VH-VL binders against Transcription elongation factor GreA (greA). Designs and how they scored, part 34

Target 1, 156 residues: Transcription elongation factor GreA (greA), of Dehalococcoides mccartyi (q3z8e7)
Amino acid sequence: MVEKIPMTASGYKKLEDELSTLKVKRIDVIEEMRLAAMDKDMRENAPYHAAKEQRGQIEGRIKEIEHELKYADVSEYTDTNTSKVNMGSTVKLRDPKNGECCTYTLVSPKEIEPLKGKISASSPIGKAVFNRNKGEQIEIEVPSGTLQYIIEDISF
Key: E = the ipSAE of ESMFold2; O = the ipSAE of ESMFold2 at other seeds; V2 = 0.75 times the mean of E and O plus 0.25 times the DockQ between their complexes.

## First folded at step 19 (VH-VL; framework fv_libivirumab)

Design n6 (from m6 with light chain A96S; at its last look DockQ between E and O 0.73; V2 from the best seeds 0.73)
Fold by ESMFold2, look of step 19:
Structure n6 (fold): chain C 156 residues (1-156), chain A 119 residues (1-119), chain B 112 residues (1-112)
Amino acid sequence: as target 1 above (156 residues)
Amino acid sequence: QVQLVESGGGVVRPGRSLRLSCAASGFTFSNYAINWVRQAPGKGLEWVAYIWYDGSKTYYRDSVKGRFTISRDDSKNTLYLQMNSLRTEDTAVYYCAREWRIFHAFDIWGLGTTVTVSS
Amino acid sequence: DIVMTQSPLSLSVTPGEPASISCRSSQSLLYSNGYNYLYWYLQKPGHSPQLLIYLGSYEASGVPDRFSGSGSGTEYTLKISRVEAEDVGVYYCMQSRQHPYTFGQGTKLEIK
């Protein structure tokens, strides 16, 4: 089973742009490796090995992005479609026990910052709120127990 | 702005009691679990006690069970640690730390209050 | 109890060079919800601990980019890409996967 990767159209575009940039950087690094290899002092070729390491990092990131783009499940909602939580939504969750609220925004994988309220659709919070309406109750399972919230508001 | 401030530390003989307080400000105290963590002189960090955001769950390290009681008063934004039957091994700086309900991260720590138990 | 084992327990680093600290847990810290309940704290000399990395790999607010966390399950690593003088102190890993919460022994980082 191939797991889909939820992301916004904006997130997809950012990955495409990064991929394009990395492919250009790869060309530059391969040329640097070629130029360094022309130095026939084989005793120690630190420039070649540095470029080779950089290329490995670039190739790894390219493969990761290509995988993410291949299995991307792109959804984007606007202000005119705030009836259900989706990618890019900001959700205000109210604790019915004390009336206090917390706010989370569903973002692409590269933008995740949980303590700042930026979470993925596949996170525990994201799974609990995805495709739900204002007023619905949700549960979130964590090691300390089960948390219950009511979706107080949905926006973008 | 966001802060925790411990108080109530002091020097006592073994078998005596102390009550530590942790005052919270700059955030909604009732949204967080709170922990006590201690550090003996020259030693590492040691978790001591935990209280859930609504006060319904408490947990203690084994060495303090039955002697220490954690509690919270959300109307005063204050956490307490009642420490009874103190032992020399309880000598430490005591920190309170707030814990996020979902992420369980201790992102804000107090400055600590020192408890010394000696004969 | 989940035992947290840090390695090394002490290290001296030339400024500008990288550092790496490992933390191993006796049980998986990965919960069924997908999070690794593993944290890194720095205690600078004379200060209370501060959060660096949470849930294995996310950087806390205000933490310099040179800090990164990785790992899953039972093995985790904190890396500092270029050590600076302000990075001196004791680094602790912690788990909150289950009670009792436990810390590693600490790793003292010094400038040589």
Scores: ipSAE 0.735, ipTM 0.855, lowest interface PAE 1.0, mean pLDDT 89
Fold by ESMFold2 at other seeds, look of step 19:
Structure n6 (fold): chain C 156 residues (1-156), chain A 119 residues (1-119), chain B 112 residues (1-112)
Amino acid sequence: as target 1 above (156 residues)
Amino acid sequence: QVQLVESGGGVVRPGRSLRLSCAASGFTFSNYAINWVRQAPGKGLEWVAYIWYDGSKTYYRDSVKGRFTISRDDSKNTLYLQMNSLRTEDTAVYYCAREWRIFHAFDIWGLGTTVTVSS
Amino acid sequence: DIVMTQSPLSLSVTPGEPASISCRSSQSLLYSNGYNYLYWYLQKPGHSPQLLIYLGSYEASGVPDRFSGSGSGTEYTLKISRVEAEDVGVYYCMQSRQHPYTFGQGTKLEIK
């Protein structure tokens, strides 16, 4: 079966608003095509062909949005973000062996920069810390071995 | 400023020893694995030795096993490579490079120190 | 040992034109944690190597956006969308998936 498409309530609303705007624009473009088609020389009718191209783009985007809305899985985080690691959290991880710390922020895919501490929720670090509390011990598997850390601090 | 500075290179006869040092500054040395990488004149890069952040694991390329020893002194922020029974094929520029524990990337390299082994 | 094979070994490029370097590993560099342990380095003439791309596709700090990395498993590509004079040097792929760590043979990039 088709997978659900995760999005926030604000993301869903944004798509709904875009869809409404595109449906109005589609009506206008179809009328532009109708009016341009009244010209007797269709092969040299640049306004008609421009409107036809624009309509194709609008129809494609409408279909895409309707699919996304149909399969949307809307989830919205509440104030529980303040006590558990979630998207946008910055976590400070302490190595219990030597007391040294490193810091990571859970970011969206567009913002990932691992060496700058910006990682996804699906990365090895992200999976280990997601939905965990301050003070919990976590493990991260890497080719050189298993690393153990304690969540020292969570901030936003 | 994050940096690594190698020293201890020189010209020696086959069968002799040298000790290379790599001094680290500007970062928490004990958080990183460190590697030695060498490059013979006109040739490509060749990994030589590895030591994990806590010193508990070391690895060597086969051609240097038993002759080279990597070590670290975190109180001095210094990495060492003891090179014994040197051979002419050990002639190279030797670099130290820090390695991230999770990402295993070599993001900072030293400038290198030259070792020449010739009769 | 994981053998790393680069292609081409030499590349002559007109300034402003694209360039592409491939790297093949004899074993998968993908680890069970989801990372590809594949890296690209540039060694400019007279300098030590510098990291360009890590974990297959992430750009190191200060690397121009015209550099990009792609690939997974055993096949990886470094692309330069528009070559500039400062890009001359030798490009190496490297794996840190397992010891011994190994480098490709290097690809020498020159300006025509």
Scores: ipSAE 0.736, ipTM 0.856, lowest interface PAE 1.0, mean pLDDT 88
ESMFold2 (binder alone), look of step 19: mean pLDDT 94; pTM 0.954

## First folded at step 20 (VH-VL; framework fv_libivirumab)

Design o1 (from n1 with light chain A96S; at its last look DockQ between E and O 0.59; V2 from the best seeds 0.68)
Fold by ESMFold2 at other seeds, look of step 20:
Structure o1 (fold): chain C 156 residues (1-156), chain A 119 residues (1-119), chain B 112 residues (1-112)
Amino acid sequence: as target 1 above (156 residues)
Amino acid sequence: QVQLVESGGGVVRPGRSLRLSCAASGFTFSNYAINWVRQAPGKGLEWVAYIWYDGSKKYYRDSVKGRFTISRDDSKNTLYLQMNSLRTEDTAVYYCAREWRIFHAFDIWGLGTTVTVSS
Amino acid sequence: DIVMTQSPLSLSVTPGEPASISCRSSQSLLYSNGYNYLYWYLQKPGHSPQLLIYLGSYEASGVPDRFSGSGSGTEYTLKISRVEAEDVGVYYCMQSRQHPYTFGQGTKLEIK
C-alpha cells in the first residue's frame, strides 16, 4: 500500500527541479567513476569509492522524488471554506505593536523554506494560523517570548 | 541591497571608552533583533550583546555586563554598542548580525570593525 | 550556559570527497514549539561568517545543495557530500535556544 503525498503546485515544481538537477549530477558522477576505474592506481581508489557512494545517494534521492511525484496529491482545492487559512494559503501577519507585516505560505514538507516564508502546517506559525479567519489574533511561542500577530490578509 | 555596516572601531588604552555603530539598509530594521558578536585575533566567535526588535529586551555576556550598553535608533536604522572601561581582553573584530524573531537565525552579518585595547 | 562542542576541530579533505562535522550541546536545543535552535555558519578566510543551516536542517538561501544538516536535541551533524575548494574555512555551530547565545569552537576545513 502506498500513501498519497499532499503538496502544493509549487512543491511539485520544486521536486521536479531537484529531480532534473540530480539527473545531471548522476551523469557527471558516472563519468567520474569511469575515469577513476580506467587509471586503477592505488592512490585513486578512494576517488572511485567516494564517487560510487555519491552515485548511490543520488540514485536513492531520485527514486524517492519519482515516488513522491507519482503519488502527489496537489491540494490547492481541498478547502470549500475559502475564508479560512488552509494548505496553500498565504497569510499576512501584522504586529499590532508597530504595524509591520510578515507573510507566510503553508506548504508541503518538501517545499519548506522558513526564511523565504514557506512553512508547514505543523510549524509554530502554521499551528497558530491554521483554520483561522482574517482579523483573528494569534500567538507564537519562541524562546525569546510570546509574539502576537493579527491575521491581516489571507490569499490562495 | 540588504546590508549591515559597522563603524567606530579603533585603538584605545585600557579604561577608555569607544562607541560602535551598525548602519542597516535594505530591510525593515524594526522587525529584527540585532546582536553583536566578536572574534579575538586567531580565535573563535563569541556572542556579546542582544537587543530585541522593539528595544524592550537587552542581554549581555557576563564579561561585558555593566560596561557595555546596546541600543537602537529605528529612525536612523542604526544599532549602537557603547563600550566603557575597555580591557585588553575586549580586543576583537566586532560584527553586528540581524536575528529573525521567530527563527532566531543570523542570516545577515556586517563586515566587522576592529577594536584594539592595548597599553 | 549551553556548551557547544564540535568535532573534529580540524579536517583535511581531498576534493570530491565527503566531509562530516558534529556538534554536541550540553542541553537540548529542542524547544516546545518543535524547532531545534541550532545553526551552522561558515567563515571563509578573510570574510564575515555566513549562514549555511538554520533550525538544525534548513538550508539558507544560496547555499549549495551539497550541504545538509541533521540532528535533534543535543546531537547535530553538518555534511558536505562533495567538498570543493570554495568550502575552505572555519565552520561554527551556534545555539539561540537561550541567552547567552554560544558557539562551538569551530572546525577548520582544508583541502589536501
Scores: ipSAE 0.739, ipTM 0.860, lowest interface PAE 1.1, mean pLDDT 88
Fold by ESMFold2, look of step 20:
Structure o1 (fold): chain C 156 residues (1-156), chain A 119 residues (1-119), chain B 112 residues (1-112)
Amino acid sequence: as target 1 above (156 residues)
Amino acid sequence: QVQLVESGGGVVRPGRSLRLSCAASGFTFSNYAINWVRQAPGKGLEWVAYIWYDGSKKYYRDSVKGRFTISRDDSKNTLYLQMNSLRTEDTAVYYCAREWRIFHAFDIWGLGTTVTVSS
Amino acid sequence: DIVMTQSPLSLSVTPGEPASISCRSSQSLLYSNGYNYLYWYLQKPGHSPQLLIYLGSYEASGVPDRFSGSGSGTEYTLKISRVEAEDVGVYYCMQSRQHPYTFGQGTKLEIK
């Protein structure tokens, strides 16, 4: 029995995009192998063997992505601007001192990219915003000090 | 494009002053802490000074305390380092680097400006 | 001050082979919020430093996937799974857990 793989809609879309790109690359590499195989001495055909290795890597990643997409479960996340922050939510945080905003999305562990605003629910930001409503003030403690934000908006 | 550009370096004698500038573009300057980091010729990286995003906190390495002053002018997207009473050991390339508030990562560095303190 | 100690201080690596650089801190870099405030930078010859790894293990934007960071507390490792010619330069670990921020001594990586 294969368990479902939880992911955000954004994560699913990124996998779809990567899959599409890899399928195009596969076509190109297969043609590269065909052209290289026009050489009659396959034992000394370095371009053919390089392309064959690249194809293997591409095929492996394609299989992995197809498995993840087949068993993906994105239907369990609530998508609303008026509900509490949950997995898959994108939160806009406003600094009350200067009015400037920053945006974070709660993602699964495999999708974490903090500098791109993709954080886990267990991160300092995630813990501070999880299960909170628009308009609530949060505090995040970091070595350099305490940061205060207001949840300006919640979306999915 | 996100950039930091340092200027104001030069050759000066010990005991004199220089003022370095770091001009920011392509991002909201007021959201970031900024650091000065220096590198003496042939040596490693050395942190020099820090200013928090709102300007309320400033820190300096011990060897420059009382001589260097970091400041920021968010209306001009510019960071400054006033360097007084310069010593030969202050000779280095000076970089500015932006720092994320929560992640404390220096993800963008300038190209550096050279300060030479010699007789 | 937190002392950052890198090992080795120099590496000469055959292209395609792995490389590993260690960084030890005199105090834990793990903060109560769960982050390890440790960073790896690469300074290529003639260039400014560039961020490779932040918070111990996350890859910065545009960094090749052959770079990885691991560790927690006082012991951290940067690994390059297959070294390429473009990886030549000096690697620095840095902590921002507390002021003053401090760097390791640097590790010079060259192609053999």
Scores: ipSAE 0.687, ipTM 0.839, lowest interface PAE 1.2, mean pLDDT 88
ESMFold2 (binder alone), look of step 20: mean pLDDT 94; pTM 0.954

Design o2 (from n1 with light chain R97L; at its last fold request DockQ between E and O 0.56; V2 from the best seeds 0.70)
Fold by ESMFold2 at other seeds, fold request of step 21:
Structure o2 (fold): chain C 156 residues (1-156), chain A 119 residues (1-119), chain B 112 residues (1-112)
Amino acid sequence: as target 1 above (156 residues)
Amino acid sequence: QVQLVESGGGVVRPGRSLRLSCAASGFTFSNYAINWVRQAPGKGLEWVAYIWYDGSKKYYRDSVKGRFTISRDDSKNTLYLQMNSLRTEDTAVYYCAREWRIFHAFDIWGLGTTVTVSS
Amino acid sequence: DIVMTQSPLSLSVTPGEPASISCRSSQSLLYSNGYNYLYWYLQKPGHSPQLLIYLGSYEASGVPDRFSGSGSGTEYTLKISRVEAEDVGVYYCMQALQHPYTFGQGTKLEIK
């Protein structure tokens, strides 16, 4: 089955707008590369190298956005339902091994700050907790191993 | 106020041992992996050793395997690096750095402690 | 071991002008969980390293907006939109995908 990426309608629109902007910027950068390539001294063609790098970054971001839009699952959440983790939820995760807790809030793409506990629904933590209930055990896969947590609390 | 403070550095001859300590404060030490990273004079950064948050996993760079042992005592919020059979190439400033379990970021580094191995 | 290659190894920049540092890894740093395990650190003269960018593109706390990280897979870039005097130091990329963790050789940034 195909994994869906939860997002709000406003989040979906923001990604569409960013994609449109990037596609226009890509056209401009490709033209910059074409014009710079007319310079006969390629050894010191800083404009060409800068444009080539910029194009790669733009194409990478476009691919990311197109993937997110393709697999988007647009939902509207309500603050009256605290039984399941949703967009805007703050979840407290308890490590059953040592009893210590960490707290994460599901936020829109512009607000993501993982080290401050602000993560997207599509992040490893977000995918593990989304649509889950208080008391459920979840797993998060990281290169260092599998982390297990219990959803101790859900708030808004 | 999140802090890591290294100690135990010094000047020793090759073949001797030193034990470095890294004291943690201002955060829940048992939630983090911790790393030792070193920097030889005038050189770049070199990762040395790693210990998982619960102590169950330890990794070392090849050049120190069998000579260095990383350990942690969570009751004292302290990380250790036992360095045996020291060599001249182990001369460096040694930093401890905390690592986030999911994000693997080294967001807090100590000030470093200097180890000099010379004949 | 994953080899991390930085370019350039040295930069001399007029204040107010942009700077760009690239980092290439010998294998992809994108893990199956969706994160790129690539980090940028700045070591100012006489200081320990400090985190600038984590997971390829997220800015650490207290890092000025003029710093940005981008890239995925095997190619990553740190950009400073307008270099300031306080940005002087050595910049390192690091991978934390697999042990041994490895750093690039460093890029020394100086003011002209």
Scores: ipSAE 0.754, ipTM 0.868, lowest interface PAE 1.0, mean pLDDT 89
Fold by ESMFold2, fold request of step 21:
Structure o2 (fold): chain C 156 residues (1-156), chain A 119 residues (1-119), chain B 112 residues (1-112)
Amino acid sequence: as target 1 above (156 residues)
Amino acid sequence: QVQLVESGGGVVRPGRSLRLSCAASGFTFSNYAINWVRQAPGKGLEWVAYIWYDGSKKYYRDSVKGRFTISRDDSKNTLYLQMNSLRTEDTAVYYCAREWRIFHAFDIWGLGTTVTVSS
Amino acid sequence: DIVMTQSPLSLSVTPGEPASISCRSSQSLLYSNGYNYLYWYLQKPGHSPQLLIYLGSYEASGVPDRFSGSGSGTEYTLKISRVEAEDVGVYYCMQALQHPYTFGQGTKLEIK
């Protein structure tokens, strides 16, 4: 099964823009290598070796982005059914035992910061809340036990 | 400012008791599990005890079971460690650390309180 | 109990050079929910421990970009891309998959 990479339309656009920028940088770095190689003594050619290293980094990043774009599963934040959790949603979860709340935002893989409340759709929290409505009870399984929450609020 | 502050350490003889406190501020204490972790002089970190966010689960390392009791009072934002029948090998700096329910990360540690058990 | 084994136990690094610390667990730390319950802490001299990396690979708040964590299952690595003087201290890995929680032996990082 081909594993898709969830991302927003804006996330996809950002990757396209980065790819375009990197392709221009690649051209520049290749020219820097060519100009530096005009020095016949390649053994002590620091500009050439620096450009070669930079080219390798650029080529690696380009390949990574092309893979991500090829397997991207793009969802739109502007879905008219705003009552359900989707990519880009911020959910407030209430613990029914003590009434305390915590807040999470579904983000793309590059934006994940769990302790800041930014989680993926494939995380335990993301799986539990995705496509659910305000007021629904959810369960999250962790090694310490099963946690129960009520979706208190959904915002975009 | 998110903070944990330990207190209650001191010098005691073997066989005596001591109660450590860990005061929490700047966060919703009832949302977190809390752990005691100790460090003997010149040694590594050693987990001691755990209490779940609602107090319903408590776990201890084997060497302290039956001697130490962890508890929490959420109305006071305070964690306790009652240490009975203290031994010289319990000599350490004792830290409390909060644990996230889902992520289990110990992102906030106290400054520690020193317990010395010696004759 | 899950045994956590760090290597090396000590390393001496020239400033600006990379460093790498390995942590192996006697059992997989990957839980069915997809998280690796593996953590890295730094204890600077005279200070309490501070969280660097959680769930195997996520950086804690305020941790410099030069720190990264990787690995899954039973093998995990902490990397420092360019060591600075402030990185001196003892690094610990910890598992929080099951009680008792356990730490590695610690790795002392020194500047040459």
Scores: ipSAE 0.736, ipTM 0.862, lowest interface PAE 1.1, mean pLDDT 88
ESMFold2, look of step 20: ipSAE 0.729; ipTM 0.851
ESMFold2 (binder alone), look of step 20: mean pLDDT 94; pTM 0.956
ESMFold2 at other seeds, look of step 20: ipSAE 0.733; ipTM 0.851
ESMFold2, fold request of step 21: ipSAE 0.684, 0.728; ipTM 0.840, 0.854
ESMFold2 (binder alone), fold request of step 21: mean pLDDT 94, 94, 94; pTM 0.955, 0.956, 0.955
ESMFold2 at other seeds, fold request of step 21: ipSAE 0.736, 0.752; ipTM 0.858, 0.864

Design o3 (from n1 with heavy chain Y59H; at its last read DockQ between E and O 0.54; V2 from the best seeds 0.72)
Fold by ESMFold2 at other seeds, last read:
Structure o3 (fold): chain C 156 residues (1-156), chain A 119 residues (1-119), chain B 112 residues (1-112)
Amino acid sequence: as target 1 above (156 residues)
Amino acid sequence: QVQLVESGGGVVRPGRSLRLSCAASGFTFSNYAINWVRQAPGKGLEWVAYIWYDGSKKHYRDSVKGRFTISRDDSKNTLYLQMNSLRTEDTAVYYCAREWRIFHAFDIWGLGTTVTVSS
Amino acid sequence: DIVMTQSPLSLSVTPGEPASISCRSSQSLLYSNGYNYLYWYLQKPGHSPQLLIYLGSYEASGVPDRFSGSGSGTEYTLKISRVEAEDVGVYYCMQARQHPYTFGQGTKLEIK
């Protein structure tokens, strides 16, 4: 069984764009190495050795992205078909005590910014909402106490 | 636009009272816990008091328990600190700071109001 | 009470060089929900404190990329990859794992 890598359609597109950029950079760095190698004193050829190291880093990142794209499990839902919270979902949570709402989006680890509402599926909020439906009540435990919310809306 | 503004500081003799206010604007005040933090001249930061977003929980540092009372009026977007039986060691700049419910971060601080307790 | 201990208490840095500040807590700041309730604040001369890092490692809005936070449990580090003149001030760690909330003693950063 092959383990899939969950990601959003936007996350998949970002990886494709990064891959394209890196492939262009790879071409550039290979040319830099070729030009630097025309300097026949290899002991002082710092440009060649810097470019060689950079190529290695670029090749490593390309391989990593290609692996992620190969095993990607991409999900994207329309608002009319949104029934459960998943990766890429934006959830509106209503506090039943005062009626105020807060909004969070489930994102990949690289995109996490909690104070901007971008959280992982493994965060306290993410665990509480993942695979849940609109209208469900959830609880989030924090040092100051237990918070209760109702999932008011799910979108993408 | 998101702002906290303290007021009500002044110079008082030991044993007297002051009431500090913290006016909030630009955010939904009732969604946040609020804290008072003080700083004596030339010293570090010292947490003083806390009130939960719904007002149901209050905590105080030991040295002010029984003398200080924190409260909030969400209809006026205002936090209060009633300071009774003031002592010279209460001399400080007093800041209010909002606290996120889940993340507990103090992301917005006021400019502070100065309380001086001296004979 | 959770005691927060900062090191060093004073730091003199040549502009452009890195700086590192440690904060240790007498008890774990990791809560069962997975968050580390540790925060870094900067108080510039004549100003109120401002949030730099929250939950141990996340940057607050508007904080330059040269600031980073790391650590878990009882040991935390704030790093500045390249100190600039505007970074002068006093740095405080704070815990919000339990009341009373407590701050470290502060680390004064100056330009050498």
Scores: ipSAE 0.767, ipTM 0.865, lowest interface PAE 0.9, mean pLDDT 89
Fold by ESMFold2, last read:
Structure o3 (fold): chain C 156 residues (1-156), chain A 119 residues (1-119), chain B 112 residues (1-112)
Amino acid sequence: as target 1 above (156 residues)
Amino acid sequence: QVQLVESGGGVVRPGRSLRLSCAASGFTFSNYAINWVRQAPGKGLEWVAYIWYDGSKKHYRDSVKGRFTISRDDSKNTLYLQMNSLRTEDTAVYYCAREWRIFHAFDIWGLGTTVTVSS
Amino acid sequence: DIVMTQSPLSLSVTPGEPASISCRSSQSLLYSNGYNYLYWYLQKPGHSPQLLIYLGSYEASGVPDRFSGSGSGTEYTLKISRVEAEDVGVYYCMQARQHPYTFGQGTKLEIK
């Protein structure tokens, strides 16, 4: 049995979007190859060889994504008997100094995008919030100083 | 739209002062540290000054300490750089850039304002 | 101060070919929280800098997949898998591990 590839719904959508983009790019590169091939000396045809290499990379990535999508196991976390932060949780953090909030989702390593709020459990934010409850105060150490937050909400 | 807009550049003689402003829009200004970065004509990027999100920490490159003062007014979403005792080597394009608190990334930069110090 | 040294300082690349830029720091950029405080910026001709890579290896929003960053500690690499004409400009590494923040000298990328 081929092992399923776990991912979030957002991760699945990201792969679908990349696949769609690559299929369009493949069409463009194939046309570039056709136009470049009108030059008869293939050994000196740098544009043709560059496009051929690019096509190979695109075809390889398409095949990889199609495999990942075919065997994807998309999970959506839901409330359980525990209210603690775990994998798949989205946490809303409130800065007690100014009341402003920021939101982070704990994701697998393949889905990490820190500036979009997608972090690992092993990141500074992830370590600070993991296994904590709503209302707890946490601290995050960064080179510029110590940041304090309160876990205002946990969702799944 | 997330935006930073610098103003206050100009041509001045050595020893004079200028105040640069950086107006922020489209994001919660008080959540970010802000930096001034400059670039002399034909040269690389040079960090100048930094102010923490709450204004409690400020840092300066050695060559401007005592002459430049960074400040922020969160009610106006505006960053300032007061530049006193200007020297010809301060001639540059000055950029403001926002910095994320945890990730320290400068993801948004202004278009820059030009300061020329010449006799 | 942490000195940032880029290599090469200039490179000329045929479109579609890969490019690689290295950045070495005089001290480790790895902080006790697990992040490498190393950044790559591109300044296209006539424009302000734009963020490409943050924390050593994460791609900024809107950055093409052909850009990647790697490295840890004191040695970091920016790679472009297939250079395109719009990639022309000056690439800077920067550290935010400690003040003063410092940039590398820049690497000018040109098309052959």
Scores: ipSAE 0.783, ipTM 0.878, lowest interface PAE 0.8, mean pLDDT 89
ESMFold2, look of step 20: ipSAE 0.760; ipTM 0.866
ESMFold2 (binder alone), look of step 20: mean pLDDT 94; pTM 0.955
ESMFold2 at other seeds, look of step 20: ipSAE 0.739; ipTM 0.853
ESMFold2, fold request of step 21: ipSAE 0.770, 0.770, 0.761; ipTM 0.864, 0.870, 0.866
ESMFold2 (binder alone), fold request of step 21: mean pLDDT 93, 93, 93; pTM 0.954, 0.953, 0.954
ESMFold2 at other seeds, fold request of step 21: ipSAE 0.763, 0.766, 0.762; ipTM 0.860, 0.869, 0.866
ESMFold2, last read: ipSAE 0.751, 0.754; ipTM 0.867, 0.867
ESMFold2 (binder alone), last read: mean pLDDT 93, 93, 93; pTM 0.953, 0.952, 0.953
ESMFold2 at other seeds, last read: ipSAE 0.738, 0.750; ipTM 0.852, 0.858

